# Designs tried in a protein design chat: VH-VL binders against PRELI domain-containing protein 2 (PRELID2). Part 28

Target 1, 189 residues: PRELI domain-containing protein 2 (PRELID2), of Homo sapiens (Human) (q8n945)
Amino acid sequence: MGVSVDVHQVYKYPFEQVVASFLRKYPNPMDKNVISVKIMEEKRDESTGVIYRKRIAICQNVVPEILRKSLSTLVILCWKKVSILKVPNIQLEEESWLNPRERNMAIRSHCLTWTQYASMKEESVFRESMENPNWTEFIQRGRISITGVGFLNCVLETFASTFLRQGAQKGIRIMEMLLKEQCGAPLAE
Below, E stands for the ipSAE of ESMFold2; O stands for the ipSAE of OpenDDE; V2 stands for 0.75 times the mean of E and O plus 0.25 times the DockQ between their complexes.

## First folded at step 17 (VH-VL)

Design x5 (from j5 with heavy chain Y52W; framework fv_siltartoxatug; at its last look DockQ between E and O 0.04; V2 from the best seeds 0.00; counts 0 for: pae O 8.8 > 2, placed apart)
Fold by OpenDDE, look of step 17:
Structure x5 (fold): chain C 189 residues (1-189), chain A 121 residues (1-121), chain B 107 residues (1-107)
Amino acid sequence: as target 1 above (189 residues)
Amino acid sequence: QVQLQESGAGLVKPSETLSLTCGVAGGSFSGYYWSWIRQPPGKGLEWIGEIWKSGYTDYNPSLKSRVTISVDTSKSQFSLKLSSVTAADTAVYYCARGLTYYDFSDAFDIWGQGTLVTVSS
Amino acid sequence: DIQMTQSPSILSASVGDRVTITCRASQSISSWLAWYQQKPGKAPTLVIYKASSLESGVPSRFSGTESGTEFTLTISSLQPDDFATYYCQQYDSYPLTFGQGTKLEIK
C-alpha cells in the first residue's frame, strides 16, 4: 500500500530567484527540523550546462503526538516496539539537475531511513510558468509505500500522508518567505 | 567592466558612527550579493555583512548589533553604518561583489580599492 | 562559526619553486572554498573558487585541491609577481570566514 501527494505551486518570481532561494532554503530558523544539509557530490556537464548536485539532509524525527493519542493502548504498545519511532533523526538524499540554459530544475529525493518499513520518494520540477515567463512553477509528487508491518500499515500510511502534506506545505511557506525577504513583493500579473 | 568604489569619512571619533558608501559602476546591481569586508592594519580579513537588492541583509554575528547595511538601487549604491566605534574598528574597509548564485557561491570576484577608516579622538 | 586555519603563516621561497599553502576547515565545507591573493596596499583578488576552479585571468601555475576539510593552493613555479599574502575563505555557511593568511616572501 502506498500514499501519494501531489503539489503544484506557482511562485511569482523569476526562475533564477526561485532557484537561488531554493538553494538557500536549508538550513534556516524557519525549519528547525532540518538539522544539517551536506553536499555529497556536484558535477557540471560542459556540453549541456546541467549542474548535478547530491545532498544529504538530516532531519529530526517528529512523530505527531496527536496520532498516537488516537490509538488504542494495544496499538500504542505495538507502536513502541517499532524501531522507526525510536530513531532520533532521518536522512534524506536529494539529487538535483539544474539547467540554467533551459531554466528548469529537476529534483529527486528519497529517504535513506526506514527502508525496512517504508519507501519514501519525491520528484519535483521547477520551471518557467507558461502563464508568465517571470513566474516559476513548482510541481512535486511524493510517494510513500509501507511494507512489512501488518496491521500497522494503515496507521503508518496515515502518518506518511500527513508527513508528506505537512512537509510540502511547510516547504512552500519557507520558500515564499525567503523570496519575499530576498526579492521583495511578488510580481504582479 | 564592473568597478566598485568606497567613499566616506576616513576619520571617526570613538562612540560615533562609521558611515561608508560603495558605488557600483559598469554593470548590473541585480543578481548579486554585495558585501562589506574589513581588514585591520597588518591583520586578516573579516566579513561584516551582505545585502541583496531587495534590502535583505545578513550580518556577522560579531558585529550584528552595531552594523546596518542598506541599499539604494536607483543609484547602484550600498552603504555601511557601524555604530559605537572604538579603536578596534580601525581598518581598511572593502566593498565586494559575490559571485553569481548560479555558481552557488559567495566568493568575491570584484573588490573596491578599499578605504582606511581610523578611529581616533 | 567555521574556523579556517592556514599554514604556514609565513613561507619563504625562491623564484621557480613549487610551493603549497594549506587551509583546514573546522568542519565540512564541501567545496565552498576560495583563495585570494593580496599585495601590499591593494585589495584582495580572487584566485581560486570552489576549491579548484581557476578564476578567469589567473595564470595556470595556480591550482587548488581538496581532501576532506583540507584544502591546498599550489603554485607550480613561482614568479616574481606571486609574492604576496594569500587567504582562504569558506562560503559554506554564515558567517563567511577567512583564514589568517599566509605571507609568501622571497627567500
Scores: ipSAE 0.015, ipTM 0.591, lowest interface PAE 8.8, mean pLDDT 87
Fold by ESMFold2, look of step 17:
Structure x5 (fold): chain C 189 residues (1-189), chain A 121 residues (1-121), chain B 107 residues (1-107)
Amino acid sequence: as target 1 above (189 residues)
Amino acid sequence: QVQLQESGAGLVKPSETLSLTCGVAGGSFSGYYWSWIRQPPGKGLEWIGEIWKSGYTDYNPSLKSRVTISVDTSKSQFSLKLSSVTAADTAVYYCARGLTYYDFSDAFDIWGQGTLVTVSS
Amino acid sequence: DIQMTQSPSILSASVGDRVTITCRASQSISSWLAWYQQKPGKAPTLVIYKASSLESGVPSRFSGTESGTEFTLTISSLQPDDFATYYCQQYDSYPLTFGQGTKLEIK
């Protein structure tokens, strides 16, 4: 069965600052897993002012190293023997819709690597906080299912959910660092 | 405003392939996940699978070995093929749109009218 | 798979009644739950998404609440148009799954 990870964060900074920091977030020395991000497509909707962007991210495949550090002998032996999982890099497709007028941004991404074995998707929304218009709400949902590695599906899903949770926490720390360095202390109400 | 319409043969012989197409009219095709959902007569709903415009798919594991969903963005259409059908595949088949990209996907805000497909010799 | 269990399977009520339909998830689904209304011979229509958000054009007499893994659809004053079958659906994890339905009938 698949797994999901939810994140809800309020950044105490205005929408425009949060988005600017998010768009500069990669590459970042605190997240060495992201090797490069390239813009493939950009369009502006004249009616709404919405800016669409499609990007391809290339990330290091750290899954084999993390599984090698696992205490499960069966999982370690499986990863040593499955050559498809030993690819050096993972590709992700990311699409974003930035609406400066409504002060929101949506992002949808999915993994282009291993599609015959796994589904990995992420959806994110940045928007003005209902509580304080000088704050930005961030909501993110990641969903994973692994269906193509036989009896190890549930074991790998368990490891993947832990990895996604930790990656989301790392992403939040990077954002807070960038906002603090670029914009100063968080705004209070 | 936005309309979805299923089309395809309503009668399929056992062991053959069920084929349906969903046409999307009156709105943007981009920025949504598109799903197939079925309902056997007098019974509940079963999600079959979904597709993104790039061709990225997710399938219900119970059907994955027999299901192919495909997309033709130039025609604003997506399609369902279900192979090796039996009487158990007799159902009303719906196509459906997930919520807009500013919401989170896989609640379905627009449905086609549905088409009955009967599997009979 | 996440099982969605609805109760009751059949609910008889009169116009003007306050009615409540319950849906329980077999595990945590956060707020990723939708409610649909279906009339005989017609496609489902979205009523509630994200557990409590009312879909555009749906009358304000409909509301949704959640507590843990239990979700409730409430119609505050039942109208003739509200007699239908109601389904809940989780969209937290794949595969997407529906409850078995609650038929709301005129008493």
Scores: ipSAE 0.650, ipTM 0.846, lowest interface PAE 1.7, mean pLDDT 85
ESMFold2 (binder alone), look of step 17: mean pLDDT 91; pTM 0.944

Design x6 (framework fv_patritumab; at its last look DockQ between E and O 0.03; V2 from the best seeds 0.00; counts 0 for: pae O 7.0 > 2, placed apart)
Fold by OpenDDE, look of step 17:
Structure x6 (fold): chain C 189 residues (1-189), chain A 121 residues (1-121), chain B 113 residues (1-113)
Amino acid sequence: as target 1 above (189 residues)
Amino acid sequence: QVQLQQWGAGLLKPSETLSLTCAVYGGSFSGYYWSWIRQPPGKGLEWIGEIYKSGYTDYNPSLKSRVTISVETSKNQFSLKLSSVTAADTAVYYCARGLTYYDFSDAFDIWGRGTLVTVSS
Amino acid sequence: DIEMTQSPDSLAVSLGERATINCRSSQSVLYSSNNKNYLAWYQQNPGQPPKLLIYWASTRESGVPDRFSGSGSGTDFTLTISSLQAEDVAVYYCQQYDSYPLTFGQGTKVEIK
């Protein structure tokens, strides 16, 4: 019915550097699936100093291609009847709350595409590591629920699980590369 | 009133390392990005890089390989090192205060008086 | 990098007359989320550091005379001195702080005709 993925990562870089890299993470040539990112809203709370930002990301729909490569002929034939999966792009909305004073940032993301058939949500937090104040802890929980596609629900859920996990790992790798490029080697323990 | 005072050697030979320091007086070091900017004689302005109190830095890609900016928060000071200098690095170097960290912006409202650094054989 | 291009390179204006300096960015420096232009103007006198005049394209820095004004949006910006004074003889620079690296225009020298 629903798939959840939890991610935990520690970046051996200061919070400010990690946040800076995150905000500049997309688009980049390392992930060609992200076509564009637009800031839709930005507000600053003068009392708390919290900065709110809403962004929309346009991503290439890679699901059809992946399914074609991994599924049996029978499944492919059945899938071809599902035209709704053939949209060229998907849209993701991201909301973030950055608190420079407390050195943390909360992020909420969800897919705006296929909302009648699937729900994809992610909640993340960046914060100063308790182990080392010069390190940044990243925690993420992703959840995907797929409904309305009948016999394909199970298959797509399995795929979604793998997709979320792989996506998270890819995101981490991109971040690490960006941080290394921008800031050099990670800070020593 | 916030003031920036900067100092360092003004005459260098090729291949030496430029070293400048900027001190902040009369105000908070926290909450701002602090930058180094240079200006060759008779030419325009070039942003070198910035630093935050945490030690976070960002450099101009054109100089990244040779630039190191550091901070000493206990003294409200930040420094610039530029290695392997050539005649092309001859310029007046300025330290400056950017806008607040929270605005993700750097317009420079406070400047040091500048330090002329000449690279000659 | 965002390239900043000013025009003209030099300008001679009579005392009391209007001076107009243009600045163009290779990319838009307007954020749609807050509708702010990340563009600043500076005045620099000989032997002195630049002085901030305008930020957010049109907001005057504290202490700057009313005769200085900034306008424009997106990629095209203008600094206007409504009535040129003798003390306004200087080089003026535009600067974007929309994206890194931060970049400046090449400067415009304003002289008295």
Scores: ipSAE 0.018, ipTM 0.622, lowest interface PAE 7.0, mean pLDDT 87
Fold by ESMFold2, look of step 17:
Structure x6 (fold): chain C 189 residues (1-189), chain A 121 residues (1-121), chain B 113 residues (1-113)
Amino acid sequence: as target 1 above (189 residues)
Amino acid sequence: QVQLQQWGAGLLKPSETLSLTCAVYGGSFSGYYWSWIRQPPGKGLEWIGEIYKSGYTDYNPSLKSRVTISVETSKNQFSLKLSSVTAADTAVYYCARGLTYYDFSDAFDIWGRGTLVTVSS
Amino acid sequence: DIEMTQSPDSLAVSLGERATINCRSSQSVLYSSNNKNYLAWYQQNPGQPPKLLIYWASTRESGVPDRFSGSGSGTDFTLTISSLQAEDVAVYYCQQYDSYPLTFGQGTKVEIK
């Protein structure tokens, strides 16, 4: 099984401005959990103009306090046996394909940590809004599947999806802040 | 053009582990999800799971306890292991590429030729 | 799981005539955020792997003849072969890719009458 986390946001700013802000979004004081982001690879397809980037993000692994304080014997035993939940940091691999000609960008992120017990992916697109060419649509689908903790997998998936949704909402607020600082008020037209 | 070549043992006894490998030729391994799909003789298709070069995997819940998909990026290969097989696991096994990395597509545009795996009764 | 149900299970059609295959999903596969139906059609000739014909419900894959067309939205979809040729004798499958696990219809066998 697994759970999905969906995000749909319209930024009232042109595609190029939104992409520029996205590429500079982290690290950011508003989200201390994202420690660093490093560009690992960048290449351009000359025939299409598509720009590929691979980045590695290092994030703090924040384990929910309620899981550590659980009095359930099963939860305590599963917690003590699942070492990946205790690592101090997690690594996320992010790949992006920016297509300036079509004015869209696809993004894929995968967790490189957790692979023994959990799978997480996020797929996102930025594209010009069909309603207003000066606006940018952002659509993201995330999927989380946790294994190796038995019947508690669904509970832990729910907690993880809640924290990921909250992280996505924080990311949207950071984007809006960056866009307003650099581009002024949103374009309402 | 992109081609998938697959190989592995075709005859197994109950309780053994099925092991198949798929190699990707003539194209990029990056940017695509790679899947295993099976088809019992005379029956329909069942998605087993997918893998990405990062090591990300996702499995059909019906098989998740017995399946492992792995990637060897340096060889442009990915593999399937299915443990504790029974006669019900007799099928043609295919490797396949997920289509486009835009709009979250997981249709399969490139398929291997298939490997018949028979589990003796 | 999203169950995919095809009808009919088999279909006999004269050469040059129209063949119509239906596919129903137990839940909508239309993603409202991008208005795309996450539905594909495959052709499987005897002894061969499936071949992608249609994705996003109505988009033909490269190299697929114009006689193949897909239509429908939400939960009900149709594959149409406008003029059946001998090479079109195959089993056809629909597949949803809106939610995991990815699932296929049971197949529709198309024969020459």
Scores: ipSAE 0.438, ipTM 0.792, lowest interface PAE 3.2, mean pLDDT 83
ESMFold2 (binder alone), look of step 17: mean pLDDT 92; pTM 0.951

## First folded at step 18 (VH-VL; framework fv_siltartoxatug)

Design y1 (from x4 with heavy chain S30R; at its last look DockQ between E and O 0.08; V2 from the best seeds 0.00; counts 0 for: pae O 11.2 > 2, placed apart)
Fold by ESMFold2, look of step 18:
Parts: structure tokens; C-alpha cells; sequence
Structure y1 (fold): chain C 189 residues (1-189), chain A 121 residues (1-121), chain B 107 residues (1-107)
């Protein structure tokens, strides 16, 4: 079963400010699910100025909380009987390519947890808005391929779309709060 | 300019394993998803699966029980193994590159030339 | 799985014609659709990605549009090099799936 979520947001702030906020986003006191972020690798391409960075994020496992909101008894029973869903943390691998000269940034993330049951990836791009060069367009795309069996499908289905959508919405809210706090009110045309 | 080339045996016996390698030349391996796609003679295209340099994979459910894709970044190569083949697995096999990280992945901008693999008794 | 249905299966046209090929997705795929051209004995080549973005090196007579779950590939003035089989491909959700193809033939 495949699941996808698209997000499109325009931040009314210049590219440099948006990227600075993004790089400081985690850990953030306003996001209870992100525990730690470690930089594993950083390289600069001297010919282009592109900065590559690889990070590992450790997030709180929210599957039990999502299942608690479910009305379905079968979903709750599936969760209680599948021990692999009770791991304390999930791990995300994140790579980024920041191009300050072209004023764009690309990000790729993969979930390293539960890989035997699901393949999860997320791709994001920040770039200067065509509407206003002082604004930043954010496009994000999350995709999940469910590879589990029978009873695990009910748990993975209830989790997948909600995980991607709510995570994206929360990330946008955190970004807007950081930008407002650090840079003032959004810019107008 | 980046070029992809498939290699491997063109004839495979039923029940054996089809094994192909895609060599990537003339460009960066990093930052791309790499896919295998097949086309039975005179038929349409079927996506087999993809791999990333980290070992991340995703497979077509129709083939997942029989397919393994692997990567060797030191050799700029990725490979396909398809076990327990039958005549239905006779096809031209292509390796392909997903779009660059700025354009979102999984449309394929560079394809290998393709290699016909025949499964015959 | 998302089924991609192309129409027509075979399209006959003359050099200079404006032609359209249609691809319908069985559910929303947003704009995550690509078009490929394939000539006999050759690998497919990318023509359009993200529904309407022209791949580098592809002539400007090719264009793509979308409306809901229907996508069109248009060739504004058909050239001899354009006779080939065309495939659409969705990349919204896994597994990635292709349409069955449209063969564009000389009339």
C-alpha cells in the first residue's frame, strides 16, 4: 500500500533567514517529538559553494499516542500485540544540499526504524519565490510504501498518513514561530 | 555526462536467479535514487524497485518476495537479483536514475541501454 | 496500486499535426506524473516531469497539462522524429506505475 503527502508553503521571509531557522529547528522546546539531532558529515564543494550535511535525528515514538486516539478496537489490539511498534525512539537520516549562491536548499530524509515493514522517505526543497525574491517557497513530499503483512497493515495504515501530515504541519508551525521570534513580522509585497 | 550500462547473463534457466549489475559512469552516484525497470518484449514498463546509497530500498510488491537490489558505492554500481524466475520474467531490463535532489525523485532522467534477459528451459 | 490508463492505444497522425495523448490516474496523483518517449529497440527518454515541466533538450513543441486525474501530452506540430510509443508514469505513491503506452504512427 502506498501513501503520499505533499506540502507547499510560502514563508514571507528571505531565503537566508528561512534556512537559518530551519537549521536551528531541532531540538526545539516546542516540538516534543524531536529528542536530538547530530551532525554526522559536512562537506563544502569549493567550485559551487554547495554545503552538504548529513544529520541523524532521534525522535520520540508517537505510535502509541496515535493508536490511543483510534476508535477501532482491532487497531488497539494490533498495537498491543506487535512489540516492534513499542521501540522508544525512531531514527531519521537527513541529508541536505544548501546552495547559498543559487539560494536553494534540498533535503532528503529516510526513516531508519521499521524498515522491514515500511519504506519511508521525505524530500523537501527551499527556494526563492517566483512571486517575490524576498520570500521563500517550501515544497515537501513524503512517501511511504507499506510492506507489512496482514494484521500489521491495520496499524501501519492508521499511522502512515497521520504521521506524515501532522509532522509536516507541526514543522511549518515551528518554522513560522521561529521566524517571527527571530526576524519579526512577515514581509509583505 | 552520466551514463548507465546494464551487464549480466542474457539467458537464465527457470527456477534460477537472474542477476544484473548497472555501472554508473561520468558523474556522481551520491544524491540519486537508482531503479530497475523491466519491459517484456512488445509490452509496457514495470518498475521493479529502487535503492539509495545508504541501502534504503523499496520494491514493487508484485516482485518483493523474489527481488533484492544492492549497491556498491565504492564501485559506482548497483545490482538486481530476481530469484525463482519463470518464462514470465523474460524482459528487457533497464537501470535508471531518478531526478536530482532539487527536482524530487522517481521520474527517470537517465536510462541504461537495456539488456534482454531470456528465461528458457 | 495506482492504475494509469492511456488513450488512445494507437494514434495515427501526419507530420505537422497537433496531437494529444491522454493519461488517467485511478486516484489523485497531484502533479507527480512523467511522460516518456520510446523508439523501438531503445530505452525510454524523459519528455515531461511534474506534469508540465519540459526536460532539458526536449523540443518546445512538447507540452504537458493536467486537470484533476487526467493528464495530457501535446505535440503542437508533429515532426518525423516524434513517431514513437509514449508512456506516462506516476510517481506520487509506491509502487511506481506506468501507463500501457500510446503508439504514435504515421497516417
Amino acid sequence: as target 1 above (189 residues)
Amino acid sequence: QVQLQESGAGLVKPSETLSLTCGVAGGSFRGYYWSWIRQPPGKGLEWIGEIYKSGYTDYNPSLKSRVTISVDTSKSQFSLKLSSVTAADTAVYYCARGLTYYDFSDAFDIWGQGTLVTVSS
Amino acid sequence: DIQMTQSPSILSASVGDRVTITCRASQSIRSWLAWYQQKPGKAPTLVIYKASSLESGVPSRFSGTESGTEFTLTISSLQPDDFATYYCQQYDSYPLTFGQGTKLEIK
Scores: ipSAE 0.669, ipTM 0.835, lowest interface PAE 1.3, mean pLDDT 84
Fold by OpenDDE, look of step 18:
Structure y1 (fold): chain C 189 residues (1-189), chain A 121 residues (1-121), chain B 107 residues (1-107)
Amino acid sequence: as target 1 above (189 residues)
Amino acid sequence: QVQLQESGAGLVKPSETLSLTCGVAGGSFRGYYWSWIRQPPGKGLEWIGEIYKSGYTDYNPSLKSRVTISVDTSKSQFSLKLSSVTAADTAVYYCARGLTYYDFSDAFDIWGQGTLVTVSS
Amino acid sequence: DIQMTQSPSILSASVGDRVTITCRASQSIRSWLAWYQQKPGKAPTLVIYKASSLESGVPSRFSGTESGTEFTLTISSLQPDDFATYYCQQYDSYPLTFGQGTKLEIK
């Protein structure tokens, strides 16, 4: 069984500015859990003009800490028995397709860590808002499926759902801050 | 036009470190991945590794333990060090411009002329 | 690693001939395939990128096609300047890998 989270956000900034801020999103002091981001691949399609980028992000594993604060002692003890989940860091892979001509960008992300126990995937789109061409619409769908942890699957899925939502909100806040710092006040309606 | 030029010693003794530098002239150093590729005499091509302007590197696993690629953006240069060389490391070594953000080429579109490095006592 | 297998290793042809070189990937590489031409004592030069896109300055007699994991480089009418060794290269996944090469020689 999997958990899905949907996010819809409108940034009152032009597409180019939003994309620029997104590409510079990490690392920053607002999210200390992101240790490093490495560009693994960057290509451009001549026919379409689409720019492809693959990045790997190393993030601190905060799951044990969060579980310790929110779960019963019994669950924590069970968690400790799953050694593979005790890794200090997790790796996320991000692929993006930026289309300057159409002024949209698609993003796919997935976790490279714990692939035997969990599958985490996110799909996102940046595009011009239909409401205002100077605004940028952001749509994200995240899914986490927990498998192989037995009776903890349900608990971890619930946690994962909360984690995804919080992560999404944090990401939005970071973007808003970056946009404000880099581009000034949002564009009026 | 952009030109790449390899430089370094063409003769290296076994167990020593091969050291080469690639100079980039006539264009922007930033915005590309830069690679080292070698070709033993009469053989095919082997990708050694690459470096981005940020200093991030990726190496061929077959050589990873012995390879170090570095960049000096101020000089528009990037370098290769290959330690513990043997006769098997004898090859023509090329530097090349690879993946791009700014242009339409997503393969190795510009190469140096190559420099022969011979490992011999 | 992704293995790139070229065929044939040696190809003998005459001026004016239509020739085709094949490269097969051990797994999907999508369209991230390049072809290079190398003449003796010279560095390789890019001929085709993205499986079928012709590099600037390369004659139109060169073309590339793809079908699944199979890729082809075709020279519609061989010219004297085309005799060289050709290499395919995938850049779908790291490490980047090359085919073993095809030597195109005069019959």
Scores: ipSAE 0.000, ipTM 0.552, lowest interface PAE 11.2, mean pLDDT 87
ESMFold2 (binder alone), look of step 18: mean pLDDT 90; pTM 0.942

Design y2 (from x4 with light chain S31K; at its last look DockQ between E and O 0.79; V2 from the best seeds 0.00; counts 0 for: pae O 3.8 > 2)
Fold by ESMFold2, look of step 18:
Structure y2 (fold): chain C 189 residues (1-189), chain A 121 residues (1-121), chain B 107 residues (1-107)
Amino acid sequence: as target 1 above (189 residues)
Amino acid sequence: QVQLQESGAGLVKPSETLSLTCGVAGGSFSGYYWSWIRQPPGKGLEWIGEIYKSGYTDYNPSLKSRVTISVDTSKSQFSLKLSSVTAADTAVYYCARGLTYYDFSDAFDIWGQGTLVTVSS
Amino acid sequence: DIQMTQSPSILSASVGDRVTITCRASQSIRKWLAWYQQKPGKAPTLVIYKASSLESGVPSRFSGTESGTEFTLTISSLQPDDFATYYCQQYDSYPLTFGQGTKLEIK
């Protein structure tokens, strides 16, 4: 039924640099599954200075490839019965709340595709590290609930767990690369 | 300051649909996940499901075939419909707010006072 | 589903006592555990989240700890207002699940 993955990373760069790199993270040649990201809304709360942003990410749907490569007759038959999973790409909605005064940022993402078969959400926080104000702590949770493919649920949960873990690892690698290219070597304490 | 209030019929006949609305007052509706949770008399708590302003939902699999949660952001309300009820659905029903967007969701920091719904002929 | 098992089911104690309530998860839930207090006829109220973080306005005599899949709620010096039923809840994975409750009573 449920799959969850936690990430905790400390970037040894100031908050402003990490946020700038996050906003440029996709599309990126290192992760071709993320095709495009576009800003749908942006507004500033004048009383708090918080900047709200809503983005749509369009990603390549790799689920059919994963299922096809399983070589299991049962998985292939179930792929044919789950037509909504055959769409060429998926859409993720991302919301963010950037607080420059407090030097933190919260992010929430939801999958807009597959909603009748699965619920997927991801929550993240960037904040100034308590150990060093020139470092940025990143905490992320991805959670997926798969409810609508009968006995395939455990197979899809396994794929979802792998996908979340590998996606998080790739995202961290891209961030480290962007930070080094744009800001130089990490700051040490 | 934020207050949640459940409303709806307290008595529902078997096989019919239980329908409740939660009104949210005194605070922001945006940026939170909203849940329904129930407690049969003298028993523990069961999570029913959650909704976000975008329409994102997630339901307890034990109830998913019978449950619908919906949201009306313009009225700061969200609702629960549970179809085909039986006596086993008799419970106090609570609406609850998940933690703010700076925290991670699905611990519940604000609860409505609860409303008893009895399923009986 | 992740089963949350609380012990004891009923705990009798006196004002001033140190009490500990335990909750065990059937698998790892990392730090994603909350504790709630519920008084008769009232809704639950959040006491602890993320295993050990105090909710705003909760007295410092409440604390939470974690060891593996075992979680504890401790009240260091029990006050009259603390007699209630306590529930743990995991929010690591869906569906969200609660323990069966621990009723804390006056001895």
Scores: ipSAE 0.696, ipTM 0.850, lowest interface PAE 1.3, mean pLDDT 85
Fold by OpenDDE, look of step 18:
Structure y2 (fold): chain C 189 residues (1-189), chain A 121 residues (1-121), chain B 107 residues (1-107)
Amino acid sequence: as target 1 above (189 residues)
Amino acid sequence: QVQLQESGAGLVKPSETLSLTCGVAGGSFSGYYWSWIRQPPGKGLEWIGEIYKSGYTDYNPSLKSRVTISVDTSKSQFSLKLSSVTAADTAVYYCARGLTYYDFSDAFDIWGQGTLVTVSS
Amino acid sequence: DIQMTQSPSILSASVGDRVTITCRASQSIRKWLAWYQQKPGKAPTLVIYKASSLESGVPSRFSGTESGTEFTLTISSLQPDDFATYYCQQYDSYPLTFGQGTKLEIK
């Protein structure tokens, strides 16, 4: 059982500014759930100019809080029996490939936590907008598959869908704020 | 061009563990998810699972309890182990390249030639 | 799991014919649908991805369409090299699942 979420956003800012803001996105006081981010690897391909970066993010586990707000008491009680989901923090691995020459960046992320019960991965792309070269398109696809939780699978899938959407929207909001702060008002059409 | 090649024993006894390896040559191992897919003789295709270079895995729930996929990035290889095999596990096993970081695609654009594994006493 | 149902299971046609294979998903898979061609004794080869995108190197006589949960693979003018078994595959959700296949054979 699994769920996917697609996101499409246009930032009315040049590619370089959007990428710069993205790279500075975390850690950020605007997102208290991100506890720490560590760069594990960074290298540049001399032939292509592509910059590769690998990061590990430690995030606060917000699942219990979200479940308390959205689920019945019975479901919450059942969920509490799954001890592995009670971890305080989750780990995310992010890889990015920035191509300055072609003015695009690809991002891939997946969760390193709860691998016995769920698989989560996201893929994102930043690229110049075909509508306006001074704008940047952001396309994201997130996928979560829930396994091994039995009767809670359906509930967790619903949660997963909401989580992915909310997370994506939050990310967009943060980006917009950062861009506004760093670059001022968006570019007009 | 990128090429995938399956290797391993083509005959396995019931209750034993099927073991296969896929070698990736001619391209980057990084940036892709790598899958195992099988096809029983005269039947359709079944996705077994996938792995990333980091060790991240996702399995078909129907096989999860018996399947282990591992990766050796130093050799640009990933492997499949399927335990407690029965006659129902007789199939051609393919390794394939899945999701790329270039675009959103979980379609499999590159396949190995496949290797037949027969479960028989 | 998402069920993928192909129709027909067997399709007999002649060279030059326009043929259409359909695949229906048990639930929405949006555009995350691929088509494969498989010849006897060979591995499948990707033909269409994202429901309608033609894989590099595939002849333009192949095309894909989507309508809700229904997907079609069309060959505008069948060539001898096109006789094979075709599979659809969804990658909207895990586990990834395939249709049962359509064997396109010579009439």
Scores: ipSAE 0.098, ipTM 0.727, lowest interface PAE 3.8, mean pLDDT 88
ESMFold2 (binder alone), look of step 18: mean pLDDT 91; pTM 0.943

